# Designs tried in a protein design chat: VHH binders against Geranylgeranyl transferase type-1 subunit beta (CDC43). Part 32

Target 1, 376 residues: Geranylgeranyl transferase type-1 subunit beta (CDC43), of Saccharomyces cerevisiae (p18898)
Amino acid sequence: MCQATNGPSRVVTKKHRKFFERHLQLLPSSHQGHDVNRMAIIFYSISGLSIFDVNVSAKYGDHLGWMRKHYIKTVLDDTENTVISGFVGSLVMNIPHATTINLPNTLFALLSMIMLRDYEYFETILDKRSLARFVSKCQRPDRGSFVSCLDYKTNCGSSVDSDDLRFCYIAVAILYICGCRSKEDFDEYIDTEKLLGYIMSQQCYNGAFGAHNEPHSGYTSCALSTLALLSSLEKLSDKFKEDTITWLLHRQVSSHGCMKFESELNASYDQSDDGGFQGRENKFADTCYAFWCLNSLHLLTKDWKMLCQTELVTNYLLDRTQKTLTGGFSKNDEEDADLYHSCLGSAALALIEGKFNGELCIPQEIFNDFSKRCCF
Short names: E, the ipSAE of ESMFold2; O, the ipSAE of OpenDDE; V2, 0.75 times the mean of E and O plus 0.25 times the DockQ between their complexes.

## First folded at step 6 (VHH)

Design w10 (from s0 with S101G E107D L108F; framework vhh_7n9e_1)
Fold by ESMFold2-Fast, scan of step 6:
Structure w10 (fold): chain B 376 residues (1-376), chain A 121 residues (1-121)
Amino acid sequence: as target 1 above (376 residues)
Amino acid sequence: DVQLVESGGGLVQAGGSLRLSCAASGFTFSSYRMYWGRQAPGKGREWVSGISGSGGRTYYASSVKGRFTISRDNAKNTLYLQMNNLKPEDTALYYCATEYGDFYLEDFDYWGQGTQVTVSS
């Protein structure tokens, strides 16, 4: 069957590089329309450029100064004078006794700085313990799940905020970046057993993970990546792993059936989605779900490339959602390229080539360099 | 901000037909994929059909393919589901939805309140 795929000549690499570079030019203006999403814009742009072999640390190191300005360290009004830190999306609002630090902006900033190789900052300026304490405060004590930010009155996670599998992943990824590897490391900051209990409670009866009891490949990727970072994938039952693999393989819209060895067309085959992955049953294929589904399969079985149709998803991405005129990838063949789908479509191709670390959503070479330096 | 209002449900005999409508507001309707989902008592949510923003692409669950037809009128901001040859197993609360996303994970849904379809034997 197919081994790791070498880069296809059909990729419009120069156009993709220009697409991602254009998005970086929106920063650091404080009056841009994407102010609240700036950390995400930096992350997806830098990640996309890194996937296409741009030396981002050499070209875009100046963005580190702008990103560093978004790092905030503060003391909570509690009996222990707890020191927390993290990254904010905007510098516009500075309210005493309130924190605008949130988990998504913190993760995007940390991953961007890793890709830009800001190791001096990670070793000398970044207060990893206070950053980990911020994550600790975001954990819900009853369920073990995480919310994105703190309530300014209680300095604890807000009871009205969403606490789904996305925030579990973000929280664990941040702690991992801060140096947590063993259960003992994580237990210093979070209730790891309650978190595991929460993740396991989000399993669906016929495989996969989801919010509100609905299987969803994005939440499945979040849950599996979280378990991988916690060295806990083996805690999943064999039955659940098999059911989840089967469910994920059925997410591929395929002219050759749901698995490579099937010789007949799927009854629900749609030519416009041929080879793409859907996020949920009976929805259209989408560029980003190629990444979420392939990452999930990669984490569950070493044979994932033999089980799914990697040539068909490559053809879907390059022939249907790649935009050869503008660069970038669209959500589907009817829409224009956007930053999110451009990054994740590129990441899916890189994952097939064995060049991407899906657990932290960064290029494998960058992950290897980071692991050698920042505190294993 | 986003509002979706379903109508057209009711009681129908097996083999009969119903046409559901969904009135959308608060977003640029023609730019978004639209979906019909359903939930029967004691069962999880099932997506039954989807349609692209232009209306040029449609998708159907195997359980309804050949019997249901999804369509949209972008000038009227309205989504439709024509249901033919209804079976007792089609009894469910039917709701329309559109996708929204954030910078971390795309494909969350804004849901309507639903319209009940009951198919008698």
Scores: ipSAE 0.563, ipTM 0.816, lowest interface PAE 2.1, mean pLDDT 84

Design w14 (from s0 with F103L E106T L108F; framework vhh_7n9e_1; at its last look DockQ between E and O 0.69; V2 from the best seeds 0.00; counts 0 for: pae E 3.0 > 2)
Fold by OpenDDE, look of step 7:
Structure w14 (fold): chain B 376 residues (1-376), chain A 121 residues (1-121)
Amino acid sequence: as target 1 above (376 residues)
Amino acid sequence: DVQLVESGGGLVQAGGSLRLSCAASGFTFSSYRMYWGRQAPGKGREWVSGISGSGGRTYYASSVKGRFTISRDNAKNTLYLQMNNLKPEDTALYYCATEYSDLYLTEFDYWGQGTQVTVSS
């Protein structure tokens, strides 16, 4: 029973709270250029605040008004007059006939609403079916993957948009939030089999997921989270799971190389990255990859805490990338804190503590509340 | 738009040297880690070296350590890779890359078209 010596929490909680709060406040109504990211900013900030035990529903309910205004319903110019809905990043970019609804903003909005406990709006105002129909339209029929938005001319997925594993996750997460729990539920809106096929096609030879047989921890997390939400992790072979676990463990920077039991010292070891996780082989550790890798391990095995060095990760985050003066977390020890890394760094810590739901990327308590209230 | 343009590749004999350059535009160059990767024919992509935004930290793959030197000129928005004692195994398409986040979950890489390095035995 390794008594986690509760040493004085090196976490500067107050500073982190202030950091996230500042980002919410700085959302300039006036800066048109950043409007496209405002939904993401809200999501990451609210998530961060929630992680640090701020009652966000009580304090930041004002943001709900803005988000609600960015919920759009539209009729696609198709023979069936299909109604879709979702969230837009900005109301200014309302180019006539341009569908500005996109998957990321939709997910960020939904998750933010969940965190802000806007259940009434969620249950009575949001049209879950039309949301799901939007997701349906974003699926590529040829590959089973998802694009982020629809082409305004064709009302089909944009051919120029990326359709990587991130959007698979976002799509499935939206559907999950909308009430899909079984394959049958998902099949009402998407070709689940094709999606699974696509995800499986992104398996790398040595484990993990990525494009062009290049494993990537972020993509791996997205893939595994997607599979988890689809209750389809069992579709992965044991070998692949083992390989993936091994690969992920090797992403933790250590003087001993890839595993604690390796006799040979890592010749490329950087002490500055000790305990941190890489996104890929031969790259620097990054705060965000702490979350992606740990989430992936968490999804693959219940013993993930025993396999990786959680203490070293914690040390990496708290001693190297935590900004004690300003709050937040930086990408690395040389850069300033940013909202993205602050959120994911915080999420990583929360995940280690069992307080974060990596499948939906929200605090576990919020997830529990959502699950109880939203009888799907 | 983020643009990365690699140059400096060519044919060189084993034991020779090359200096690769990567011109960067469309982002605040000094704020981003930069990497050199390579892809040999029939092989997967390999990251060979990385450098922090300030240039204060460098990373090398074991395969190139002691032979390659990564550097950057932030004033010129240019990344460099000095390659010494080149081996036939170093034959590959070399490309520079930067880690970027669009805030849609995970980070991803931008990379250029690459420059071909061929080392003859």
Scores: ipSAE 0.801, ipTM 0.921, lowest interface PAE 0.6, mean pLDDT 90
Fold by ESMFold2-Fast, scan of step 6:
Structure w14 (fold): chain B 376 residues (1-376), chain A 121 residues (1-121)
Amino acid sequence: as target 1 above (376 residues)
Amino acid sequence: DVQLVESGGGLVQAGGSLRLSCAASGFTFSSYRMYWGRQAPGKGREWVSGISGSGGRTYYASSVKGRFTISRDNAKNTLYLQMNNLKPEDTALYYCATEYSDLYLTEFDYWGQGTQVTVSS
């Protein structure tokens, strides 16, 4: 039959599969490993393999045993004897009398279990209510944002820990996976109105979301995905949505003056960035920002494929950052492939094909299967 | 672990020049893209220049192109910004930064405390 009339016809699929498989093969099999990023490595590797049509549940189900061992359920030393649970990054790095449960490891473990179809454990053994109580404890009561873990002395979120929009997204995604859908569901565990207030306070005047009043496409994707999971995208003003779409479209680098401050011919653009997306104004294009920008556009408008130069970003990814010898995708054309950019570059291409769910950062078919099992 | 320390700011007359330096530590400097940003009183943060890990690629905001030159010395773990033909509009706190990923979704910036540049008319 014919090749696809649009899309990644030059994708080196077999080499990309081997690239992701190598990352799983290099993981320690023992409890004595100290890799605090192991949950993230499993997540990005399994997601990448799933994007390239590997039956990950059949081939990599052995990782479920390791992940299940990292599920911890504990009682806090508080007035209510609160029972919480979640996932730790490393069993050997556990601090006595403190929980090492954190939001990122918990989300990556849950998403990996969903991709590996560990539904029996997910539906029967995992204590979703205690997971949700852990998320509840991570919310800052003063501004509604979330920290990644609890302070070892107070068993509450620390005021000195990072609480940017990534952790708001992770918290809401965990609660969504645990079954929260309506505002009433979320309100059982978190102050949803205060969280919405925090997210809205991170809006930039001329569009997008960020930290320190700087528009940032990665934080924008986290904020919009959070609002989508909260069924609250409609709370954004039409002006802010239009300004954000315009800002995101101007993140795509082109020779014909697509930058806000460039001339029509943009003779000063970086040719090696042509078609790619920058995360912020006046910065280099990057493979991961193709995903963060396209996901953000997808969440804001159904017409995003008509507004964005999808052929140019496809060419950037396949010709500039795809590594045809080793498999994988690099951050830029000067660097070697790495797991993070390989997964997100693949996800960007899958999103263009309608095969990726950006709100939970997993393949669309897996999201569809998960939704059928959790919706009665 | 990442630390960035800017220096070289000061008061200068319009048309003058300054050379900013940024001493980097706590990471493999040559493997990271580096940036100069600035924030003027009453204005938002503006990224003015970027440089690839090798130094082979540079980027400039239109507001500074032709007047500023970014460079790096990977052996010394030092980033530079040569600023020529300075204008009162260049008055700002200048900071160097690098993008970092902890694998927890999007990349974020590590930046220094900044060095003040004041250009008098």
Scores: ipSAE 0.705, ipTM 0.883, lowest interface PAE 1.4, mean pLDDT 85
Fold by ESMFold2, look of step 7:
Structure w14 (fold): chain B 376 residues (1-376), chain A 121 residues (1-121)
Amino acid sequence: as target 1 above (376 residues)
Amino acid sequence: DVQLVESGGGLVQAGGSLRLSCAASGFTFSSYRMYWGRQAPGKGREWVSGISGSGGRTYYASSVKGRFTISRDNAKNTLYLQMNNLKPEDTALYYCATEYSDLYLTEFDYWGQGTQVTVSS
C-alpha cells in the first residue's frame, strides 16, 4: 500500500482524510443504532480512508467492533423453519412482524469488516450458509433478479421492493464473500441461469446495460461486476462488448469524445464538465460516473487506459470537483462535497493508479489480503 | 414522499408550441438537478434537457437545441419545458426526473408519470 504525500501533489490528501474521519466521528459508538444507512456510511468512509493510505484496521478496528451486533440470525416462520442471517441498519428490533435484515446493509457491513481485517468474525461468527439462504430468499423466482429484503407476511421477496441490477450485484457479491466461486457453488443457493437471463435481458441495443433500453453507466458497472464475480464476462458477445466500450468512451465529455457533439455544438454549455463522464447521453457529467464508467471499461478490456483520456478525467476530478478547503469531492462544481461522491471520486483515482479492486469496490491490497486469508 | 407531476401535454400541429410543467414535492427542489426525458412508442427513453439546481447551467440534446427551453422556478418548486417549432418526431410521453441516491451503489432517477405530447403533420 503506497502512502500519499503532502508535497506539491494536486491531491489534498490530509483534507480528504479529515473529511472521511468526520463522518465516522458523527456516528455514535453505541449498541443502539438509529440511522438505517449506518452501514453504507461506514463503508464509504473507511473505503475513502483506505484509499488515502490510512491503516483503518489499526486505527478503527476496535472502535467499530460494535458493527458485529448488527448481524442477526433468525428463523423464518415457514413450513421448513428456514434459518437465515444478515445485517440490520438499526438495533431497535421491537417492531412486530418485521424482518429488517437486508442485502445492502449486509454487503456494506461485510466489506467494511474485510477492510477492518476482522478475520475472526469471518472464521467464528459469520454463519455463511444461513446468510447465503437469505440471499436465496431474495431472488425473484419469476425474473431471476433480487430484492433487498423479505416481505414479513410471506417470507418471500417483497413484491413492492426494487429489483434492479444493483441488487443482482449485491446478492452475488455477498455469495462471493461467503466463498462461492464456481457456477456449482452459486447454484447451491440461487438460480444462476435465471439470473444470467435477467442480466442479459438488460442489454441495450447499442451497447451497455439499463432498464427500458436506456443505457446507464451505473447499471452497466453493476452488470459487468456481477458477471465478473460469476466468471461469466465471456458470455457477452464480442459485438456487445465492442458496442459497450464505444458507448462508455463516448460518455467522456470532450471536444473529441461526445456522441451527438454536445460540448462542441452547445453554445450555452458550461465547459466545467470537460473531461468528466456522463451517466447517460444528454446528461451532465458527475463525479460518480467517472468511477462507474472507468470500472466498466477496466472490466471489459485491458486496454482501457489507452482507449480513454484518463488525464482528462483526472483533471476534472482534481480541478473541478475536489474541494480543497474542506476535503472530499462534490457531484459537480456547483455543489458541496458529500460522502458518496467523495468515496467514488477517490475510488476513480485509485482505479486509474491500479490500486482498486473494481469487482468488489475495495482497495486492491485489502482484497488481496482477504483472498489469501479467507479463501472459503 | 417524492412526487413529480407533469402537465401541459396535448395535441399540437407541426410548427406549434407547447409548455410543460412539473410540480415537485417531498424534497428540497432547489438543491437538485432536474431533467426532462421522453419516450416515443416502441422506443427507449431519452433525455432531452437538464438544468442545475440554481438554474445557472442548462443542457440540451442536439435534436431539441434551439427549439426547447428548460427553466425552473425554485420558489414554486416547478420545472418547465417550453417547446417551440414542434416536429412530428417530438411525439412522445414527456416526463420530468431527478437523480437520487439511496446510497446503494449507483444513482437512479425519480420520475413522474409523464404527459403525452402528440405533434400532427
Scores: ipSAE 0.428, ipTM 0.748, lowest interface PAE 3.0, mean pLDDT 84
ESMFold2 (binder alone), look of step 7: mean pLDDT 83; pTM 0.836

Design w15 (from s0 with E99D Y104H E106L E107D L108Y; framework vhh_7n9e_1)
Fold by ESMFold2-Fast, scan of step 6:
Structure w15 (fold): chain B 376 residues (1-376), chain A 121 residues (1-121)
Amino acid sequence: as target 1 above (376 residues)
Amino acid sequence: DVQLVESGGGLVQAGGSLRLSCAASGFTFSSYRMYWGRQAPGKGREWVSGISGSGGRTYYASSVKGRFTISRDNAKNTLYLQMNNLKPEDTALYYCATDYSDFHLLDYDYWGQGTQVTVSS
């Protein structure tokens, strides 16, 4: 409905700000620090507040102390005595010769510090080379993929650890934040050709990327963002790009047109999901897949806003998953708001407005400031 | 810890019926959407049916629409798939799943070990 968008703002900005602020207030310094997701909670909360124009550096600078304490620099017991660094999720564990440094916590901490404009720390204290060496150690030499952390006994990635496209994205994003731009920059730390080979091996027959040979919009977004950061989107064939765009467009559940029932790629429809995006074929629409699908489309074609129903996904987010009483966004209209969907739903709306950088998952203004400084 | 345990598979002739069950534990079952997926040897995973937390909304893949019925009993933390008019191409390992949003960039699916369905011609 076009006329529904001509009224006063339907976004409950004040309630969303309070929602994200409540999540930050649930992380008191005196509390038992066993929350392995602490860095993710900080990242999603700060990102959400930044999307809604809160000056987070002025208001939440006190959280820098917590994030800085999560930075660990250590020497591996290997032949080269390799110095690595990164961020941990918990401050409670103090086990000799063990490391809780992992790729997700490291990325979330770095992105949070960028949004809080902790440039003094990044320019004077953060050891970019040791951070990049940690990423290097996480790369599998056989496949070129990445694991999230190192095995305590071998100081290498464990063969039983997950090494899917999420960790490829996280690894490359960290290196990009550390200053890698050209292939030569990345090659100093990782086997870029092997990584590209792995990413290409995760292409699905009819388009998109996935795990276990299943097309998945989340893995597609990770793969495309990784390729974008590596300046390598042009290495994708035109046919694969076209097939992927077609697959992504069919992920949008639509009350208008024939997408909902016209093809085997979009055989399922639920009226309550109208306008939303599904992450995979024959699954319900979900708030976060609005972001993953729209980011993927944005990276593949400049015409993405003309090809998908941006008004319908906006209506899905604002009318079905936005919680006007509590603030935040839920996964779907049956659940309560949660931090992850609140952040990514907000990010999807910001991406439609041209205010969000999907490749690093931060507001565009923050990315522009970071890019101009080139200090990390 | 989330656990999903499927049962009810077996050997059946074409045109026959089977009812699959999935016993769920370790989470608030009624708050989560549930799904049935399948994987035949040498093929990728296919999601065949889903049901909302309340049970009020369902969907089906076109390949099973009109033949399969998904349902749930929230008091018993159990998901069901009634399969009618089975075809040889329905032969697959069937698993139930639920999706969780945790803070590791993407939603993860939790799924069980699966139950084998074999349809003979």
Scores: ipSAE 0.633, ipTM 0.848, lowest interface PAE 1.9, mean pLDDT 84

